# VH-VL binders against C2 domain-containing protein 2 (C2cd2): the designs that were tried, part 7

Target 1, 194 residues: C2 domain-containing protein 2 (C2cd2), of Mus musculus (Mouse) (e9q3c1r45to238)
Amino acid sequence: EPDELRRRESDTLLSWILTRDSWGNQWQAAWVTALNYEAEKRGGPLRLSFQKDPRPQSLQLTVEKVSSVVKSTQEKVVICHVVGETLQFLVSAGPASATGSECQLYDVHLSPFHLKVEFHMEEKREDIQIRWSFTHVPETAIKIQPQAPGEKQALGVNMLSEALEDLFKHLVNAASPSVFLSTKPTQVKEAQSL

## First folded at step 22 (VH-VL)

Design V8 (from U5 with heavy chain Y102V)
Fold by OpenDDE, fold request of step 23:
Formats: C-alpha cells, structure tokens, sequence
Structure V8 (fold): chain C 194 residues (1-194), chain A 125 residues (1-125), chain B 107 residues (1-107)
C-alpha cells in the first residue's frame, strides 16, 4: 500500500509537471529543434525544415508505466510512458538544391502519439531536464497534408507526401527533444497549486 | 539471459593504452535505465570500480583515474569500451564489466547483478 | 568517496556455524549497500541488494541487514560451498566503492 501510494503520488507529480505552462511553452519548440537537427543530420535530396504550428495544441498527456533509476542519492531519473492525442508540426519540404520558393509547406499530425519520457533530476540543480522520444505504435496515424493544396500538383504532391511521411517517420523516431524546467516557482499561483 | 564478456589485450606495456571491450547480450543500452560498469581487481586484492556508462550516455569515472579513463558505448553492437591510458604495472588486474540490476518495477539501485568472467590484463615491460 | 570498511578481514568458520560480516560506511548511505560473493578464480556474484533483499537464486541462509552506516551480511549455518571472499558495495554516491573484502574459510 505504501508503495502504491508513492507510485500514485509520483504519477500525479509527473502529470503535474507535464501540465505546466513552462513545459507546454517549450514542448513544440523542443520538437522542432530536435527534428531539424535530425533532418540536417540525415541530409538527402529533400530538404526538410520543421516549424511550430501556430494553431493551439492541446497537450493532454497521460502518464503511464513509471519507473525510476537511482544513479545516486542526489541523482534520479524517472522514466514513464506518455500518451497524447495529437502531435502537430509544420514542415517545409523541397529539393535540397531549391531556394525557399520551391518548398511546400505541410501540416503533419501524429495521433495518438506515444512517448518515452525521462525526468532527469539532480539535487544540486535548480532545474529538471526532461527528455523524450517518440515510441512507434501501430495505432499512431500520421497525416501529412499540404497547407495550401495547389490544384496543379495533385500527382506530385501525393508522391512527395509519401516520401515525406517515410522521412518524417524516420526523423521523429530519431529525434530526442529535451527541455529544462526550472524547479523554482516563479509565480505565486503555481506554488499555491501544490 | 544477460551475458557480458570482456575482450582485449591481456598484455600491455607500460605507458601504453589499454582498450577493453565489453560485449553483452540480453539487454540493450538503448533501454532507459541500463547501465554498464567496469570494475577491476588486482590479484589478491579488492574490487575497484573504474567507470560507468548509462543509456543516456552519462559517464562516470573513478576520480583518481578520470584523466586516464574513457568509457564509450556502441549501442548497435551491444558494446561498451573502456580505454585506459598510461598503463602501469600497478594497473595489472582482472577487469570486469558488469550490468546493473533492474528490478521488476524497472528501478535500478546500483547493484551489479551480472558480471563478465573478467579478463586479466598484465602490464609488463 | 564513501569508504566501506568490512570486519573481519578473515574468518575461519566451522561448518554449520553462523557467519557475520560487517560493513561500515564512512557516511550514511541509507540502504544502498550490496553484497557479493566471490569464489577463487570466479567473478563476483550478487547475494544481497539494497541491504536486505536477497538476489534471485541465493540460498536462504544468506541474509542482509542494516541501514545508514552499519550493515551486516549473515550466513546462517555455513556450508562448505560458502568459502569465498565477500564484498560490500555502495551505490549511494559516486564513485562507487567496495569494501576491502572478507575472506571466509572453512575450518
């Protein structure tokens, strides 16, 4: 019972962390950074550039399968499985040799999405490093759509979309986004919610 | 079943660099929480922890030997490599690689549950 | 670093007798102590983890106790096969450290 209670408390805490504005505000940026990094690293004939989707994203995340690694009395990594409803990005795709005018912008949606999330905690630190990676599950649907479907590019767009999907799958699986969250309550309101 | 095996030269000359490879099976360094350590034991002496590497590429070294030690991992090959520079006869020891224990809850508390058989490295001119 | 001091260094024991090995840490390590058995020309084997938890396959005659700075490995009714060197190990802090070992011989 005590262990279960502790687990529940831990789950609650983790969930709470993932609901923070600080997390939400950095979430997409971290993804974009990581994806762009991977895209650049991979190279290839297609140049991909990821951008934030300006549309509001609901980050309702569910925390599951919490475990922990104690590296020392001062260092702990909490690992969990996180499930979200929709992950959304913008991606500009075009030939690597092309100038910006030849790139097409696509909406990319992953739904539902599963993550492995790691909370790296160190006593001496005033922040928590959160790292996560995409976990591929069969249930995850990837939708890629041109943001401005031009009538004339219907056939070319489909091929590009397929190629883009494959590439995106690779990149999202390779990406390792991370953020640092301050453990210092900046706003009195956040402290009161504890 | 988790297994580890140390490989590398068994004879090293003084001032030379030792490179040992730990090849393991039954687990992956891509798995969160996984850690592999190098531990040595001079003949007839106690165990001495040398280095540790985690899945997240966090590396830890014995402070007194930190400047001589490098630990790396190749996840794709299931290998951890230890490099130790400027070897001295005093470094003659059986070198072990070991896996940290992971309980059913997925918690790791630092115990080394599985060891390699060890490889004796003699430093001699 | 945390220094682990075992006592005694050596013990000659008659079969079926109780063996007690102590490990003292230079500072509190909670329960982050582990015990290993090493037989000659073999690699160390984990016996007890986290001060008191028996590792899988370890005979029931082996037990661990203690917290903070003082820990004990007990072999209830020593068997001939238990002749070995026993080491305590702490995982509370870096660097990881081991005790100097306790050699148990059969009298």
Amino acid sequence: as target 1 above (194 residues)
Amino acid sequence: QVTLKESGPTLVKPTQTLTLTCTFSGFSLSTSGVGVAWIRQPPGKALEWLAHIYWDDDKRYYPALKNRLTITKDTSKNQVVLTMTNMDPVDTATYYCAHEYVDESGEIWGAFDIWGQGTLVTVSS
Amino acid sequence: EIVLTQSPDFQSVTPKEKVTITCRASQSIGSSIHWYQQKPDQYPKLLIKDASQSFSGVPSRFSGSGSGTDFTLTINSLEAEDAATYYCHQSSSWPRTFGQGTKVEIK
Scores: ipSAE 0.759, ipTM 0.883, lowest interface PAE 0.7, mean pLDDT 91
Fold by ESMFold2, fold request of step 23:
Structure V8 (fold): chain C 194 residues (1-194), chain A 125 residues (1-125), chain B 107 residues (1-107)
Amino acid sequence: as target 1 above (194 residues)
Amino acid sequence: QVTLKESGPTLVKPTQTLTLTCTFSGFSLSTSGVGVAWIRQPPGKALEWLAHIYWDDDKRYYPALKNRLTITKDTSKNQVVLTMTNMDPVDTATYYCAHEYVDESGEIWGAFDIWGQGTLVTVSS
Amino acid sequence: EIVLTQSPDFQSVTPKEKVTITCRASQSIGSSIHWYQQKPDQYPKLLIKDASQSFSGVPSRFSGSGSGTDFTLTINSLEAEDAATYYCHQSSSWPRTFGQGTKVEIK
């Protein structure tokens, strides 16, 4: 039981860290940016545009494993393998030839979702670089709901699901999105993806 | 099974640029914690670490050679490339690439657990 | 840069005798020291990691000890196949460095 209590407390702390306004907006924006970049680069049968969800989300994170890589006595990377219950975002989708007015907006729920989160720390730095990626494998469920039920609802859902699955698989093999967390109240570093 | 193999020219002339490729199998540089290093050994002399690249593209160089060395990776081809400019006869050595894995349970340690067989590079006119 | 000084530079040892090789670091490196065996014209092979942990497949006659600045590699009963040069290596800081080597021969 003591190990389960420690894990529950670390899960809550991790969820708290990742959902703070100082960090949460950055990592959500970085994730959406990475999805949009990969969608444009890869192409495909659908035009996809991702948006961050403006609604507050409780991610309900469970930490599966915490490990570390020590590069020197002053340089450490903490690696968290994390399972979340639901990640929600918005996608605007239409045929590849579509203009923006021909696209429909969908709520997309990814449940469960698996992440690798890395905290890159150096003894003398005043910030922490946080990087994350999808874990490469396999059983994520994608739930798609049109925001407005309509005539195109049934036509787009199967193709959208296939396109999203393909995109998420490629994102795992692409450069990881990252953000920097500054300890200074007046500075927020821009998110990056490699 | 993890393997590494060095390839590149075995003879270069002074002032030329050396490019060595480490081709590996049995691991990926996308795996967190994984690193690849280049180490050289002049004939009859001790081992000398040259450069390091990690899965997160963190790169480290021996300070005295930093201006001459470039290490890069191509994760899709399972390759790490070392470039050394302005070669001199003193750089004649066997060049190794090696795998470094930091123990997940671990303290601060980083051993080179798997080595390539090495390639002798001779620098002479 | 952390300097590793091995001692002795050379040993000629009767089979079945004990071999002791030391490695001193110019500053504390905790247990971040590793030992390699290199036979003539071969690549180095890892023997001991993190001061005292035997690497897979290493005979039990090899052991390592020490912490801080003073480290020892021991071969409890030397075999003919153990003739080689042995190197220590630190991973506590950048740059990574190696000792000068200790050559062990069979009498």
Scores: ipSAE 0.390, ipTM 0.701, lowest interface PAE 2.6, mean pLDDT 80
Fold by ESMFold2, fold request of step 23:
Structure V8 (fold): chain C 194 residues (1-194), chain A 125 residues (1-125), chain B 107 residues (1-107)
Amino acid sequence: as target 1 above (194 residues)
Amino acid sequence: QVTLKESGPTLVKPTQTLTLTCTFSGFSLSTSGVGVAWIRQPPGKALEWLAHIYWDDDKRYYPALKNRLTITKDTSKNQVVLTMTNMDPVDTATYYCAHEYVDESGEIWGAFDIWGQGTLVTVSS
Amino acid sequence: EIVLTQSPDFQSVTPKEKVTITCRASQSIGSSIHWYQQKPDQYPKLLIKDASQSFSGVPSRFSGSGSGTDFTLTINSLEAEDAATYYCHQSSSWPRTFGQGTKVEIK
């Protein structure tokens, strides 16, 4: 079917965009910003603060499905379902009334993880907006580990981990991070005049 | 089964603000590609599109009315709300909400496939 | 804003005859045009989407054609129940616009 073949070519192009340096330089900061916005908005007794993880993270993403939505002759949204192996967040947690010394750093891992990624394109813009949201599925495992030595010895570590897990799930499901990626410097050699 | 229903006041005085609620079932406005529109029809006259809201909160308004219209959604209640300020007797019309599905196959189309039954709003002293 | 002009404004047609309604757009809209039927005191119902695609449950006597700026809705054998006002609607650009309507009556 020609339409199936064209859709598969679009999958490859969009995966190529997701591997560009411009995406890699911005996605973590955007996610951290969106998560912290949701944490402040929700409030409650347990405060979470997401931090940019200085450790490099190599994401291995697979594009599962691609579809598109056309709002006009000039406006298109491409929608991808993406699956990845492991996603890591660096999170500071503590009581909402606490100062920094009462907060504990945690590594939070999700494996596997599923995202719905939307590429919002407008014909006359020199950028695209990429928005994404977490798709909650049962097979996603969340693992929370304190970063400091000996933290596992603290009383109530298992109960704090359960509270942290629940709050983390809520924030990730509520967050709607986005970035704008410039398309102007990149001139692809995709089509030549026939 | 997809359904939409308009609710709100049927009589409004000039200069007042009209608030209409579209309550729907059988779809979610969080589903990618989904949109809801408001369209009105003055008695005996043609259809006039007023506003759109999409799943991604993209909002569009008829330009001549943009300063009078606000469209919002509440996905938890399956509702879309239209407000229209400074009502005038010329705004007397039947107001419809309608479902618009933008094609996932990538073809350009935006038909209003399911409509509410409409609510007549009369603007009079 | 794209203006859609329907022709004619009114038709009185003998039963079982063919009805042709045209819609002309003020600029090219490709095939992004849709047709609705509105019977007296009812809400509009979608008949044809994307110029020529019949919507679910629409009788086969209704068909659409055209591209670019000139579009046609055809009722191949008019039935009494088809007496209604018909509207075209474009989704190519913002704002969305409708034609002024064509009223079809049985003669």
Scores: ipSAE 0.478, ipTM 0.740, lowest interface PAE 2.1, mean pLDDT 83
Fold by ESMFold2, fold request of step 23:
Structure V8 (fold): chain C 194 residues (1-194), chain A 125 residues (1-125), chain B 107 residues (1-107)
Amino acid sequence: as target 1 above (194 residues)
Amino acid sequence: QVTLKESGPTLVKPTQTLTLTCTFSGFSLSTSGVGVAWIRQPPGKALEWLAHIYWDDDKRYYPALKNRLTITKDTSKNQVVLTMTNMDPVDTATYYCAHEYVDESGEIWGAFDIWGQGTLVTVSS
Amino acid sequence: EIVLTQSPDFQSVTPKEKVTITCRASQSIGSSIHWYQQKPDQYPKLLIKDASQSFSGVPSRFSGSGSGTDFTLTINSLEAEDAATYYCHQSSSWPRTFGQGTKVEIK
């Protein structure tokens, strides 16, 4: 019966994700926000700044190992492991003292990627909080490439790439992005009827 | 082997702040579903739940003491810290930290399956 | 806040006899109740979780039952080492609460 409940919750969550692809900016925006928060908190000589990618991403996600945590009769957390094929971030990188002209824009790709995703539900709320974290596995390949190679890059390009990869790994492992999504079926109509 | 151990001062003067540390091993507070609680027991009296912290940093406090309690965690040190301000002689008790039960299915049932040995804190002038 | 009231506060029981301890909740808590044993000068130990499920390593003479508001802990044949104070605990709502305890002695 825990397996049956887990299966039913997985179907509902997967269906919800598919119906909410029009809200894709919320997921990415939350991740960018969390990563930038960790970057500012960390500090140091090399600064990363994550940007929202306006290009659509078609995430091919597989949900695995669904379980749940009941904190009270009104509070439940559904936990699942998610595997995806590719994930992309736009990252601006440069010295912490940089004024922008010394910063380079990079495409960072993760393939495959693993997440732990938590759906926090409370009976009295009209929304669900989705919180997730990166699961580090050796198979995840991280590729960092300039989006449009600069006319001239700073000295020590190989050292900068190594430092970028290490810093990116640190930030992604530290970030705790989350969103709140409405569960109210008529809320869109009410918002549009201003 | 899951273990928890409380540490901190055993004698505190009225109005002082008590800081207790729960150091644990055999589990991680970064594991989804895991929680640690603080429970106290005045001498000869019943158990009283004080505070809870979960892996997701969700924190719960006994309402009457909420303004006096702060619970925090440091997952890298396997520690949970309870701070209780403005101590009073009525706060004299044995203080326990406890692990919230998680069965092999990964579901928490709300029971406290493993307890620390407890530390007696006496509040006296 | 959910109040748990145990009955009796104290009982003295002949060895090998049956012990029954009740715990009444001030509102329905389903089966979200747990039982602990605390011997003198020791920390509490979990006996029964979720009203009726024995925790690992607990002797089979301990059992729990009930749902809603009325729960019982039963020791089918009291042993000398069972002299202790027993507590019920609810996890249905915040704050978590415990019963006042039932002390069981050997007569």
Scores: ipSAE 0.490, ipTM 0.747, lowest interface PAE 2.0, mean pLDDT 83

Design V8 (from U5 with heavy chain Y102V)
Fold by OpenDDE, fold request of step 23:
Structure V8 (fold): chain C 194 residues (1-194), chain A 125 residues (1-125), chain B 107 residues (1-107)
Amino acid sequence: as target 1 above (194 residues)
Amino acid sequence: QVTLKESGPTLVKPTQTLTLTCTFSGFSLSTSGVGVAWIRQPPGKALEWLAHIYWDDDKRYYPALKNRLTITKDTSKNQVVLTMTNMDPVDTATYYCAHEYVDESGEIWGAFDIWGQGTLVTVSS
Amino acid sequence: EIVLTQSPDFQSVTPKEKVTITCRASQSIGSSIHWYQQKPDQYPKLLIKDASQSFSGVPSRFSGSGSGTDFTLTINSLEAEDAATYYCHQSSSWPRTFGQGTKVEIK
């Protein structure tokens, strides 16, 4: 019972961290960076470039299954499962040989999405590294839609969309986004009581 | 059930490189918190920790042997590999791989709960 | 590195007697000490984790105590099957280290 209570408190704290406005901006940037990295690494005939979706994202994250690994008195990793409703990106896709004008922009949506999130803490550091990875579950739906479908591309768009879906699935599973949370004391109140 | 098994050469010549493989079942190195270590024991002597690898690819080495040791994992094969260069007769020992304990809550505290049977490696000309 | 020193190195004990093995750490390690039993030609088996927590399947006659730098493994009533070498191990810091071992023989 005491351990369960502690876990609940930990869950609340982690949830609070992951729901900060500042987190939202970093979250999106980290995803885009990681996805672009994987896209570049993979290469291939199709060039993909990920961008932030300018549309507001309701980042409602639920924290579950919190655990911790103590590597030493100075090193600890907190691990949790995170569930969100929708993850969305913009992706430009076109032939690798194509110029920017030949690329089509697509909306990509994942819903719902599951993540494994790790908080890496070291006493010698003044920040916490937060890393996460996508966990595939059967319930996750992937939607890819052209942002401006042209009439002439209708037949080609479906094939490209399927190819993009497979590629995206691969990339999102391979991606390892990360952000750093500062633990430096500041004059600005950054946290509130739970 | 968690099991580990060491495999590799049982005889190595001086200056050669030892490569040992730990094949395990009942757990995955893709699972957060999982760690596997190599520990050796010279005949009639104490246990000596050599290296450790975690799921997140964090690697730790015994400092005195750091330059000679490399630990890697192949998650798809459920294997951890230890290489040790420039072997010497003093390195003759039984080599063990071991799983680090994870409690029911998923917390790891550092004890080695499951061991392989060990493999005796003799370094001789 | 943290040095673990066990005492004694060797002891011969009559069955049913109490056995006490100590492990001293060169610096404070909290409760991050573990005890193993190793019989000849066998791999080490975990007995006690985190100074005082018995591992699954370990007989109740085995117990661990201590904190900080001084730790003790106790066999309340020695059985013939308890003849073995016992090792302490710390997981407080890197590198991981073991004690030199304590050999327990039966008279």
Scores: ipSAE 0.735, ipTM 0.873, lowest interface PAE 0.7, mean pLDDT 90
Fold by OpenDDE, look of step 22:
Structure V8 (fold): chain C 194 residues (1-194), chain A 125 residues (1-125), chain B 107 residues (1-107)
Amino acid sequence: as target 1 above (194 residues)
Amino acid sequence: QVTLKESGPTLVKPTQTLTLTCTFSGFSLSTSGVGVAWIRQPPGKALEWLAHIYWDDDKRYYPALKNRLTITKDTSKNQVVLTMTNMDPVDTATYYCAHEYVDESGEIWGAFDIWGQGTLVTVSS
Amino acid sequence: EIVLTQSPDFQSVTPKEKVTITCRASQSIGSSIHWYQQKPDQYPKLLIKDASQSFSGVPSRFSGSGSGTDFTLTINSLEAEDAATYYCHQSSSWPRTFGQGTKVEIK
């Protein structure tokens, strides 16, 4: 019973962290950074550049399968599975030799999305490192659509979209985004939750 | 079933670099919480921890040997590699790789539950 | 580093007698102590984890106790097959460390 209560408290705390504005404001940027890194690393004839989707994203996240790894008395990693409804990105795609004007912008959607999330905690640190990775599940649908379909690109867009989908799948699976969250309460409300 | 097996040269000359490979099955280093360690034992002597690598690529080394040790993982091959530079006869030992224990709750507490059979490495001119 | 000191280094014991091995840590490690059995020409086998939890397949005659700095491995009734070297190990801090070992022989 005590262990279950602790587990529930942990789940609640993790869920709370994932709903914080600081997390919401940083995690997308972290995704974009990680994806761009992987895209650059991979190289190829197609140049990809990821951007934040300016549209509001509803981050309703569900926390599941919480576990912990104790590396030492001062080091602990909490691991959980997170499920969300929709993950959205903008991606500019074009020939590697092309100038910015030859790139097409696409909307990329993942729904639903599953993440493995790790909270790295150290007693002497004033921050928590949060790392996560995409977990591909058969239920995840990937949708890639041109944001502004030009008249001349209609036939080429479908082929490119398929190629982009495969490439995106690879990149998102390879990406390892991370953020650092301060453990110091900056607001009275945050202090009360500790 | 978790298994580990050490492989590499059994004879190394002084000042040369030792490269040992731990090939394992029954688990993956892509799984969160997984850790693999290298431990050595000189003949007739005690066990000595050398290095540890986690799924998250966190690496730990015995401080006195840190400058000589490198541990890496190849998740796709289910392998962990240990390199030790500037070998000396004093480094003659049986080298083991080991898996950390994971309890039923998925928590890891640092015990080594499964070991390889070990490989004897002799450093001699 | 945390130093683990075992006592005794060696003991010769008659079958069916009780064997007690102690492990003292240079600082408090809570319950993050583990015990291994190593027979000649074999790899170490985990006996006890977290000071007092028996590992799967370990005979009931083996038990562990202690907390903080002082830990004990007990064999209630020594069997001939228990002739081995026993090691304590701490996972409280880095680097990981082992005791110097206790050799148990059958008299």
Scores: ipSAE 0.721, ipTM 0.868, lowest interface PAE 0.7, mean pLDDT 89

